# Designs tried in a protein design chat: VH-VL binders against q8wyp3r787to878. Part 8

Target 1, 92 residues: q8wyp3r787to878
Amino acid sequence: FQNYLRVAFQEVNSGCTGKTLLVRPYITTEDVCQICAEKFKVGDPEEYSLFLFVDETWQQLAEDTYPQKIKAELHSRPQPHIFHFVYKRIKN

## First folded at step 1 (VH-VL)

Design f03 (framework fv_mosunetuzumab)
Fold by ESMFold2-Fast, scan of step 1:
Structure f03 (fold): chain C 92 residues (1-92), chain A 119 residues (1-119), chain B 112 residues (1-112)
Amino acid sequence: as target 1 above (92 residues)
Amino acid sequence: EVQLVQSGAEVKKPGASVKVSCKASGYTFTSYAIHWVRQAPGQGLEWIGWINAGSGNTKYNEKFKGRATLTADTSTSTAYLELSSLRSEDTAVYYCARDQWLGYYFDYWGQGTLVTVSS
Amino acid sequence: DIVMTQSPDSLAVSLGERATINCKSSQSVLYSSNNKNYLAWYQQKPGQPPKLLIYWASTRESGVPDRFSGSGSGTDFTLTISSLQAEDVAVYYCQQYYEYPTFGQGTKVEIK
């Protein structure tokens, strides 16, 4: 689990797809966004960011955060949580 | 601490080009975007464009497309704005600013570089 | 482009009194999916760069005094300085980041 990151891709016009990324433990959100832009074939990557959906709320992740660290912390929480990493537009 | 330090004032003739630098320190340069914003004397703020320091991807305000070029050198943590075909209307203080979240709002700004275009 | 309009252009307020600055966007800057308003406020003193005060319409930047507050949603936003101090004399700008960034024309705050 530690070397894999599941990321959903959300587009208004195409529905939701997802990919499982094999990533470094200290991969940054910036690195994940670059990988997602390539793998989801996004033509305007500057308009997108990585979001965390957890506890029915959306949180935009800063570029210098570590998604694998966030994932590990969420997995270690005492109460079960449903969470998703979503690569999507910052705006409508 | 986060710091953005810009190059010194420039005086240019109409039709010339100017290149302004912005040296970043105190954070991971490649994890943030750098924006450029100008302010003509006594006037408001006008956004020029941004560069993702890690990827080199850029976005420009249509008004500056074709005249502005944004670059970044990751080895020196320095961003650059080059503006060509200068006119007197380009006389302004030019600021670099750090983008938090890729959200286009700016938590740290450089001190500004005055560019004067006169004959 | 989204056009940002501030009012008033300038105001004079006595020390210790409330200052209120308004900002209107030509289009809504509220994103329904995350319920966030893509609006920031900056303070600019003479000879200095702008300083971020507020982002997401109402979130105060670290180190900004609590006398500064932002409110509003959609197209109409307000920056309030609850008790004006001498160091608050400046020009204040609103900025949207829903699209590519655009700024209001600025509101100059002076002491009466």
Scores: ipSAE 0.000, ipTM 0.580, lowest interface PAE 14.7, mean pLDDT 84

Design f04 (framework fv_mosunetuzumab)
Fold by ESMFold2-Fast, scan of step 1:
Formats: sequence, structure tokens, C-alpha cells
Structure f04 (fold): chain C 92 residues (1-92), chain A 119 residues (1-119), chain B 112 residues (1-112)
Amino acid sequence: as target 1 above (92 residues)
Amino acid sequence: EVQLVQSGAEVKKPGASVKVSCKASGYSFTSYWIHWVRQAPGQGLEWIGWIYPGDSDTKYNEKFKGRATLTADTSTSTAYLELSSLRSEDTAVYYCARLEGYYSPFDYWGQGTLVTVSS
Amino acid sequence: DIVMTQSPDSLAVSLGERATINCKSSQSVLYSSNNKNYLAWYQQKPGQPPKLLIYWASTRESGVPDRFSGSGSGTDFTLTISSLQAEDVAVYYCQQYYSTYTFGQGTKVEIK
């Protein structure tokens, strides 16, 4: 079994890109943010965080949460939930 | 054999706090969600929240506004519900329950704990 | 929240007769991708916790007698007891697990 996490990168002056990360089931939001900073070549990682966009609402994920568990819980719901993990600036 | 065994009845005064326990056995305690549901005398069932013992993550029904606290002790396979600022309308039988899998109904229930709040 | 409404509130049926309980959800609990209804039925006897009878609207839980059956889809569901036995005197609850967890108000089944 392999676990994948799709993360979009939202940057005002570069548009929107995305990457699919191969991750452990209990990888933390902090670990995901570090991977994103490296892969998206972010020079000021302290200004960024991982957000969950679900049901037209933005939610900043706490560093000690498990994105794969959150993804699994959302996927477990039969009601259609359009959701995305987005690495973006806290201010934007 | 899956079993959920709860602590005994409690009698509390308004404004007090109560802590109910739920000891699980017969399955991997850290792999399943434990839910808490209450039932006032002669009334229907009301969902309080859940805890995932594997990482102590919790989700609450907003009606309980931080009055309910769910915890779990993995070394003893025991889940706990603490309810603070008790009112007479909190008088109810409190149940813990497990879900067997994703998208499943409550398949296993504890025997219930009667909490009576009276002056 | 999905609101579950049962009818009737109470029902008196003679031994051996058919009992029917209805349950309505405020929105559909049918997931089109797998064609399953996220609806369960529970039986509760005095002094006992609820016991799961039916899930996926019509699938009988192991050990539940075949006189119990569930039917319906979307927003309208029925629990049927084809030949009421004395041991079936209880309160019956429907529950949705489509979006969080909500229960109907219950239907009390008594012997006439």
C-alpha cells in the first residue's frame, strides 16, 4: 500500500501549481509543510501553512494534525465533499 | 469478543463535573473511533462526539460547547467522557459506542451510565 | 444537520400481526456512487442499550430474526416486523450515518 497526498500551491505572482506527495499514513502537517517548502522552493517557509479548503471554507491545519487521517475521514463520508489541501501564505 | 464496559451510576449537584469511563476489550483499541451518545429519561438519542484513541483526535457536537471533554488511555484501553457545569437537563444515560468500519452504524454499545443531576 | 422524523410515535399491535414504522430524513441519505442508503434501525428495550437490527436500509444484522425487514430509499424508509412476538416490545429508532449521526425520536411498539 502507498499513501498519496495531493497538495496545491497557491502563490499570488506564480499562479497555482500542485504536487502529489508519497507520504506515511501518520505524517504530520509540519512535515508536509517542510516537504512543500522544499519542493515549491519557498524562501520564507514561516509565512506559509497547510490549509484545508472544504465546503467553500478555509481551515488552517495545526502542525500536529495528520493530513492523511483527515483525508481518510473526509473520503469516508458518502456526501460529496469537494476538498483540497493547499499550501499557501497565511496572510493570503 | 468485543466488549465496552462502563463505570457505575453517578449523582451530582448542578454546577459539578462528572467523568464516565468506557473500558474496551476484544479488539485493537487504537484502530477504531469511540463515540459518546446520551439519552435523557424517556427521550431519544443524542450524539455527543467521538475520539480516535490512536492519536486522541476528537470531534464534538456544538451543543456541548467545550463542556464535554473526551480522552482515552491506550495503556488501559479506556475512553473517558468528562462533562462540566452540569444542569438538571444533563440527567441521562450516557453510552459509549464503537463503529466497526468507515460509513458504518454503531455496532457495539456499552451498557450505559446513569448520571443524575439534582439539588 | 439531517433531521430524522419517525411515525407513529407509538403503535399497538396484536401478537402475530404486522407492525410498520416509518422514518423520513430531511435530505437524501442515498449515495449515488455506491447506490447505498446510509440508514440503520435500532431496537431498545428498557434498561438496555440500543441494539443494531438493520443497516444499509435493508441489510439485517447477524442474529436478527427474519421477521425484521427494512425497506425504502433516499428520504423515506420503513421497518417492518412481519409477525410481532412478545419479545419485540421495545422502542425502535432510525439513524442516518450519511452526514454525522442523527437519530429519529423513536417509535414505541406495544402489544394490543
Scores: ipSAE 0.007, ipTM 0.568, lowest interface PAE 9.1, mean pLDDT 84

Design f05 (framework fv_livmoniplimab)
Fold by ESMFold2-Fast, scan of step 1:
Structure f05 (fold): chain C 92 residues (1-92), chain A 119 residues (1-119), chain B 107 residues (1-107)
Amino acid sequence: as target 1 above (92 residues)
Amino acid sequence: QVQLVQPGAEVRKPGASVKVSCKASGYSFTSYWIDWVRQAPGQGLEWMGRIYPGDSDTKYAQKFQGRVTMTADTSTSTVYVELSSLRSEDTAVYYCARHYGDYPWFDPWGQGTLVTVSS
Amino acid sequence: DIQMTQSPSSLSASVGDRVTITCQASQSISSYLAWYQQKPGQAPKILIYAASSLQSGVPSRFSGSGSGTSFTLTISSLEPEDAATYYCQQSYSFPYTFGQGTKVEIK
């Protein structure tokens, strides 16, 4: 089966929208950001990044990380964690 | 180096069509909208519409609906604007420009193609 | 359509002068305003975006201010190379519209 990645998009003047991406297991954060820029039609892709929100914390994902691997690790934890991937501006 | 390159000039007779090209280089061509803006001699700037090369989604100004067509060729990183049923009032410099930013602006601009419509 | 009106339509000033150009929108456009410089025979060049953000590589003597319906472009100390026509542009709603331009001449 294909791997799916749900990504929310945070727009400046409106609410969050989201898309479910069909991605390779070893897709990089850089590749995901490029797909998001194209799908959300972002005019300044270099000002955006992929963020991981886990419970009440958040972090910017480095370009050479693997979101599907991160997702799998979070799902394998004994205690469930609520998490979301968000494509948003680096500066709020 | 991000560039948009256009031919210098085109001449057409009234009633004809013209297709102006804009070749992009130095950035991800499929990731940015390209807008078309024209400027009649001695006049101001007029927005015509835009195209997203990644999926060929287009948006045209109402004034040009029915006689403007914008297309993109991803194999050559080139966008086109075609304007039909030309009138003398269509004589203008036609610029392509890259749509940039969330409070969007145009950067860079092509050098422009002067389209002259005369007999 | 949103109408953009610039004032003045033209001005003449000396090197070293402070120059201000205003732009009025017929309805609120928040900060969706850019300023461009155009020299004869050339394409426009971006100076300011989002009403007040200076584009990288543009001299710091250029600045923008305003929000809503009233906007200003300021050149703090005019240089000979600043002789050009300046345009404001709204990108709040379609169709995008430009002001009529302000021609800046050096005395």
Scores: ipSAE 0.006, ipTM 0.654, lowest interface PAE 10.5, mean pLDDT 88

Design f06 (framework fv_satralizumab)
Fold by ESMFold2-Fast, scan of step 1:
Structure f06 (fold): chain C 92 residues (1-92), chain A 120 residues (1-120), chain B 107 residues (1-107)
Amino acid sequence: as target 1 above (92 residues)
Amino acid sequence: QVQLQESGPGLVKPSETLSLTCAVSGYSISSGYYWSWVRQPPGEGLEWIGFIYHSGSTNYNPSLQGRVTISRDNSKNTLYLQMNSLRAEDTAVYYCARDLPYYGTYFDYWGEGTLVTVSS
Amino acid sequence: DIQMTQSPSSLSASVGDSVTITCQASQDISNYLNWYQQKPGKAPELLIYYASNLETGVPSRFSGSGSGTDFTFTISSLEAEDAATYYCQQGYTLPWTFGQGTKVEIE
């Protein structure tokens, strides 16, 4: 099982960068957050979460959700929607 | 590590059908992403032709609907483009590209392109 | 279809100069705007995605900003290898569309 997940890293006053992660289909949001903390070198991972932006709306993903399943659901719609994942601070 | 390589005829006559291939290495085309074709007439800008999802679903630029078919062969890890009823204005460099929909669509890997000249 | 208009069509500048290119969408595309660099005889390469995100491996002198319909792309200190044509592209709504390109020449 090989899938790729593109995640943006949003940090106040540092701009935004992105990374493409090699992940398994059933990887959880908690697991993705751990990978992001390591790759983006954040010292306070408990203050960050993974967010999903779709069209003009956004939402924080719960730790027990599956980003690749969410991606597959969005791709299965009759008209594909534009979406992206952002790893950023919860409170800011 | 991901590489795309286009190939096809250099010269095609008006009214004929164009057939292009795009060999992909370093990633399985059935495992993810959208795979697009983009063209560029000599000295002009870029025009998106269409894509195929890793699932096999396709979508085409409305300006080219009816003339274009995009397909794949998963066992050969290869993409195909067919375009019918060629005209002189179809002369262009044809690229295949990987399309990531994560931040809206954008193209992160491109083939080197193959020139197609439509002339009698 | 969303029309993308770039300005200027071409520019000439010296090494060390700061250059800015603009891109305007015919309708609101939020932040779904990407920038590519194309050198003569080569395929385009992604530089910036989602208006302001720098692609991995791209030098920090390249930056993007804007939202809605008005976007800018800046090279803060031009280098000789930056001579190329630059394209914006909207990824908001099918069909995907590109600007007409801006040719950057080094004097």
Scores: ipSAE 0.005, ipTM 0.589, lowest interface PAE 11.8, mean pLDDT 84

Design f07 (framework fv_satralizumab)
Fold by ESMFold2-Fast, scan of step 1:
Structure f07 (fold): chain C 92 residues (1-92), chain A 120 residues (1-120), chain B 107 residues (1-107)
Amino acid sequence: as target 1 above (92 residues)
Amino acid sequence: QVQLQESGPGLVKPSETLSLTCAVSGYSISSSYAWSWVRQPPGEGLEWIGFIYYSGITNYNPSLQGRVTISRDNSKNTLYLQMNSLRAEDTAVYYCARGPDYFGWYFDYWGEGTLVTVSS
Amino acid sequence: DIQMTQSPSSLSASVGDSVTITCQASQDISNYLNWYQQKPGKAPELLIYDASNLETGVPSRFSGSGSGTDFTFTISSLEAEDAATYYCQQYDSYPLTFGQGTKVEIE
């Protein structure tokens, strides 16, 4: 188990930046979003959420999910998928 | 200042259910932090039991999973621990503690502990 | 589960001595380790967090160091009130685990 989570920050007009976050075993999507709002200095955190981009598909993660568990599941598949965690606006 | 105070029955019989209470003052348990239970058998070391996060999500030590429930009453600012199918090896001092939190994965305030004896 | 092993299990020392306790993790935990002091009949108290950071209000004679799997806790000049059991605790992985404790007795 790795205790780091790479999260991209996507702004529609400014491109993507990313940060590697230190995460604890129980960290939830809600916790990650709080950290992202502080680290990316977001003034309107209610407009943002954490998304999983995997196999060209976007999935909004529910607040009570565990990103480290999701990451471990994707890594455990027989053919590993290419995936990214992205903190971005819910509507655009 | 933050204070935690455990209370419970003291003596419990094997196979019964243990119910413990932790009264918190000086801080709202619904505001932040996980709130944990930790136990210590007489003369032995510390064992983390589990926590309830301020959001209501719980996490338990897998060694105790299936026997333990941690809950809370936000209106009373109180934490609860319930553990079923008690055995002699569950005899311990039970502590409630504040922590972890994202900004600090440690236990910064502890109750004074309550001794639970499981007589067999 | 990550196993935390402390050494020694107990020690006796005199006021003014320097004492060192070690803690070894069964796998790499970076700097995700805390140290607690427990005096007889009392709850544990946090002394050091994140391997080397001194908690507010804790005397500067206490210090911690280490990273990865090997950690050290030092009391640079032992005082009578330091008679206690000291515990390390990791938070790299669930479940949270403690070392077995090191009892420090004053001669």
Scores: ipSAE 0.006, ipTM 0.620, lowest interface PAE 12.0, mean pLDDT 85

Design f08 (framework fv_romlusevimab)
Fold by ESMFold2-Fast, scan of step 1:
Structure f08 (fold): chain C 92 residues (1-92), chain A 121 residues (1-121), chain B 108 residues (1-108)
Amino acid sequence: as target 1 above (92 residues)
Amino acid sequence: QVQLVQSGSELKKPGASVKVSCKASGYTFTSYAMNWVRQAPGQGLEWMGWINTNTGNPTYAQGFTGRFVFSLDTSVSTASLQISSLKAEDTAVYYCARGLYPDYYYGMDVWGQGTTVTVSS
Amino acid sequence: SYVLTQPPSVSVAPGKTARITCGGNNIGSKSVHWYQQKPGQAPVLVIYYDSDRPSGIPERFSGSNSGNTATLTISGVEAGDEADYYCQVWDSGSDHWVFGGGTKLTVL
């Protein structure tokens, strides 16, 4: 596993803030969301979650999943796929 | 398979107009922005602008207003670039490239093969 | 207008490591994407978000971005890596994509 995770913060459609997080291999989605809430200065973290955008699909990641493991699995695929981790509101 | 297929090469006289088309397949057309990128002979990549495929709103980079028009036909998943009053300096390869909404999250991951437009007398 | 500066050319021997830089004011606060373009072909995205690889891009390709310089690193360079490489960022000040001028990588 790579020791970093790139996360986009989706709050404004005309601009974005992304951050590269230095993480351990078994960091959980719950841990990533806590780091994102602190780094993006979110006052209502319970309204946000980590999503995976891949193949035109938004997938909310369960709190007990491992983003670095998901990332490694996607990178192991033989055909090109673009995917992104996005910290955003559950409801818009 | 996700792909963008562009129209064939064009040879035009100065003052003429040209329309380059870009047909998308294998994905939901309106979920991705369409970018236009120009590359003059022996030169680098130059971003011309993009069009929001959901709203139809175009944004043009500096230097690409007036003679350049981005348009869509969503019924056939096609984006088009029209250049009017062609000049020799418009000679270039023109690429379409998809970007995820919003573009700044995602880069340009799928590109058309390019359309060569040559303007000569 | 935001400007990205790349060296026009870089030469490297097969099997060695190539480093291609992309300079910009406070570029470390932006997300950098890298494209590979072989002669007569459309560009191919090889690195996005500073350091992530699209599926199918060899792990020999890596990226970094901090301060005023982003770097594309290609380890164990192969003849097939000969290409022009372009960096790209979104400039929020102008709401425009900006490309670097490109770097020609020669493997000999």
Scores: ipSAE 0.006, ipTM 0.665, lowest interface PAE 9.7, mean pLDDT 84

Design f09 (framework fv_falbikitug)
Fold by ESMFold2-Fast, scan of step 1:
Structure f09 (fold): chain C 92 residues (1-92), chain A 121 residues (1-121), chain B 113 residues (1-113)
Amino acid sequence: as target 1 above (92 residues)
Amino acid sequence: QVQLQESGGGLVKPGGSLRLSCAASGFTFSDYYMHWVRQAPGKGLEWVGQIRNKAYGYTTYYAESVKGRFTISRDDSKNTLYLQMNSLKTEDTAVYYCARDFYGSWAFDVWGQGTMVTVSS
Amino acid sequence: DIVMTQTPLSSPVTLGQPASISCRSSQSLVHSDGNTYLNWLQQRPGQPPRLLIYKISNRFSGVPDRFSGSGAGTDFTLKISRVEAEDVGVYYCMQATEFPPYTFGQGTKLEIK
């Protein structure tokens, strides 16, 4: 169980720039989005959400989910997991 | 585009053998557990077996009905999954699908079109 | 083996009306990791199966929001809020909690009246 979460910031014409966030184990997706808006200096945070990208599949995380718990769940599976948490626009 | 395509099905007599192939494209095949699932004409789905990826030693698992007769293998360099079927029985008559194991959800998210295996005298 | 039982086995519905399919497992589908690996597949006539819903209620990519899944433990439901013509086919629930084997329900045939 670890206290940090790596989040990539995805924008048009830019590669994945990212930050490692020091977070509580039960931090919500809503709280992570708030931190990301501040860290990535987003002016329209309501247009963004936290997504889970797992092998070419995008999943928008609901505000009341726990990213650290999702991370632990993916690590618990016997199959290798290549996944990223990505803060990006809901519509583009 | 993520795709799976089966081939090798056909008509075979009881006691005969067939080898099915499943060609994968559009994704990193070597990272995934792969499955074979079959469907007898007009019937439901039956899981046949699974092969894990290299990180988990290419471990194979089989349904009891095919254990000892069927062998699953894979060639990651060719992005191809195989099902070797020996000692075929009339009950093995089915459309055979290959399917990809969905990360973290143990669901089958990508399926091939299927290949028909008919075992009859 | 975990036995999956679907009801009804045949469901004639009128276009635009809701449809509901039940799936019951012979044992709890809660895995030791806390997840419930109950999935729903759709098979249109002459087509391969297609993943609709995974882990009870998560819609797979491209699946319309008129499809929803719910349930817990041993009792699960797939709902279609308003049936469209392209929804005809056979629907299967499956469990991936206990392995081997993975097991499927018998299938529910959805037909337009």
Scores: ipSAE 0.000, ipTM 0.587, lowest interface PAE 14.6, mean pLDDT 84

Design f10 (framework fv_benmelstobart)
Fold by ESMFold2-Fast, scan of step 1:
Structure f10 (fold): chain C 92 residues (1-92), chain A 118 residues (1-118), chain B 107 residues (1-107)
Amino acid sequence: as target 1 above (92 residues)
Amino acid sequence: QITLKESGPTLVKPTQTLTLTCTVSGFSLSSYGVHWIRQPPGKALEWLGVIYSGGSTDYNAAFMSRLTITKDNSKNQVVLTMNNMDPVDTATYYCAKEGYWYGAMDYWGQGTLVTVSS
Amino acid sequence: DIQMTQSPSSLSASVGDRVTITCKASQDISNYVAWYQQKPGKAPKLLIYYASNLESGVPDRFSGSGYGTDFTFTISSLQPEDIATYFCQQGYSLPYTFGQGTKLEIK
């Protein structure tokens, strides 16, 4: 699972679709957002960001964070976590 | 109500091209992706590919050299084209809507049995 | 590709029984598992998504659990209308892959 990142795309009132991205280990959130804007055909990418949805809570990821590192950290914790990376509007 | 319906030829000869149309109702193709899945008689389901709301596609690598999925949002139709059909491709073909949360398909068409024989 | 292996391939149970089906992924897929019910001659119907979430309109006797590689699907009290083949599916990576199916019959 270290060779790829699963990202959901959430549009207002349209539901979700997703993509599995084959990414390098140190890809930044900024780079992931750029890939998502291209893959999901987003016309206003400045209004979107990458969020971490974990334990029923949303966390916006800063542009200089590393999603693969965050994923690995969550997987390495003693207790199992249900989490998703979601590309969505900053404010719905 | 959300519905999907597959249509197309039920009999195909070896080496011919299969074209199936999925007509949707109750949701917009600009809002949800549509997947194609097949099931040979008595066997497991096999995922073929998807066309996303934005028009991009992903295909199962086993079929990508002969498979194309397109759509026309204004006609509410998704089209699967598969070249060079072989008897092993005999299966019931389904189109299915991407669920609200991705990774699952929440509504399926009734399926259409496509038999490939000489 | 991620391989999904179901157990058992078939089972017979009585009305009111607790029925359990398991599914094993060839690699860690977090919670990206869906379960489908398929009655003879019909299309599959989504029952469970994200391993444990019940689809709208599905009776609460159906449930799912698991994380990582091992997943379980349970019918708490089998009803006659539950005669069907059940399939697991991973939604973690493309291509999406399905288990081989478990055929459930009432004895």
Scores: ipSAE 0.007, ipTM 0.635, lowest interface PAE 11.5, mean pLDDT 84

## First folded at step 4 (VH-VL)

Design r01 (framework fv_romlusevimab)
Fold by ESMFold2-Fast, scan of step 4:
Structure r01 (fold): chain C 92 residues (1-92), chain A 118 residues (1-118), chain B 108 residues (1-108)
Amino acid sequence: as target 1 above (92 residues)
Amino acid sequence: QVQLVQSGSELKKPGASVKVSCKASGYTFTRYAMNWVRQAPGQGLEWMGWINTNTGNPTYAQGFTGRFVFSLDTSVSTASLQISSLKAEDTAVYYCARDWGYYGMDVWGQGTTVTVSS
Amino acid sequence: SYVLTQPPSVSVAPGKTARITCGGNNIGSKSVHWYQQKPGQAPVLVIYYDSDRPSGIPERFSGSNSGNTATLTISGVEAGDEADYYCQVWDSSSYHYVFGGGTKLTVL
């Protein structure tokens, strides 16, 4: 649904968990990251970012992007792909 | 090495038909939709539509629903565009381009020039 | 049908910054992609999703998108940047990709 965003949390210490967030259509990636830091109890939020995982490919989302807009665009196409939003540590 | 290779240029008479092919390599063909884009001489890019490479279902932009047919041959990772009853106004370069999810069109064929003249 | 408006041409001196605009009603709610096309060549994706760069595209290329205007910015312009630039969106309401009319960038 348009007002929900499913976000997986990838962390070796905590395993792989996920949460469904109730968010506004124009919530930014920065806002989502702040919510995730709180909900997943992250002590070093500057080391984490929101990623889009689609077709076995990772894409780090810029802070001023809109995850709900991305979700809507991925769903609107004639050939929809399976995708996941993942909150995880920024690798090198 | 992801690439799209298109068939060679065509010179046709009005009323004839033409088939432009686009062969994909370096990736799983059926995972990404294929776009068709036209560029008339001296003009900009015009989206013609796309085809779902997994189902074979085409979507055509306005103006491209009658004489234009998108098709696939998945056994050779090839998408094709057929234009029937050619008119002079069909003279253009035709491009195939891979749809990269929400990322736009990331890989393009080199283009096929179709010239229709009497 | 949804329409994207670009200036037909933009001129810039070498080393300066070029800005190419793409106007569209509420375009800030859409994802804008930018393509570079040099004479006789196929288009090349230079910016996707408003501001992200594909691998191999230099940092001189950047993008923004808000309100009714998206902008492609090329800093430190080089002669090799001369090309036609096209903006593009997926318009989910019409189920169509839409291209702008293109902007010819001249470096002189």
Scores: ipSAE 0.241, ipTM 0.784, lowest interface PAE 2.5, mean pLDDT 88

Design r02 (framework fv_romlusevimab)
Fold by ESMFold2-Fast, scan of step 4:
Structure r02 (fold): chain C 92 residues (1-92), chain A 118 residues (1-118), chain B 108 residues (1-108)
Amino acid sequence: as target 1 above (92 residues)
Amino acid sequence: QVQLVQSGSELKKPGASVKVSCKASGYTFTSYAMNWVRQAPGQGLEWMGWINTYTGNPTYAQGFTGRFVFSLDTSVSTASLQISSLKAEDTAVYYCARDWGYYGMDVWGQGTTVTVSS
Amino acid sequence: SYVLTQPPSVSVAPGKTARITCGGNNIGSKSVHWYQQKPGQAPVLVIYYDSDRPSGIPERFSGSNSGNTATLTISGVEAGDEADYYCQVWDSSSYHYVFGGGTKLTVL
């Protein structure tokens, strides 16, 4: 089975591009970062990571986490959480 | 910065009622659900339920309906647990804990001891 | 009703590695959180989302989750690690949090 993951790309010059990725349910954060590096044409992928922005908090996702699993869990809560996946530089 | 401060310990007789409060500070109160967790003497942690802090809608775990009521006073960023018709089996430490998305319960109150005797 | 099973106690010598297990049907498909509770204190989140550490938690704490077993691993155990440890999951099917029964870690 396949699913979609919306990822925002945040650049130094206030450039914010979003893309919807067609991904497998158990795709890892590492795999998502590789896809983002290619689709956003990032020349220095080692400087970037996938972040989860949820409830006023920025969290860097570990490479072995599963973004679709995180998304599903956040959607299953009785109190909805506002969240976004953002591919951006580790250091701003 | 972010903290939950609970009301002090209570000593009650069977049949009385008690209200435990949990005051939040350092974050937007209505952005996070508040969990209630019970721990009887020498026992493990038991999830009682949670309350949606934006809507005020509570969800209770099995065994915590009827006598247990979760409520809010958003003007003072406070969640409360009320227990009516107290029984000896209600003797426990009651914790409030913030639900932080997929991270579980990241901030806990210090606990309120409720003792029901005689 | 989803159930998490933990051993009631684990003993370990100082400096050695402690492993605390949390068993559950298809638990590898859920996110496991771990809490440390010392006597008279509130629980402290030490691992979230299977393997991530909150700020301030030492690197010697790690977690894993696969199949039917999640594991909290504490390397180089110190006397100060003596506590009760609880695993926890959110069960989306029932809309409930579930705690394991807790494991008392004794540092000999």
Scores: ipSAE 0.022, ipTM 0.728, lowest interface PAE 5.4, mean pLDDT 87

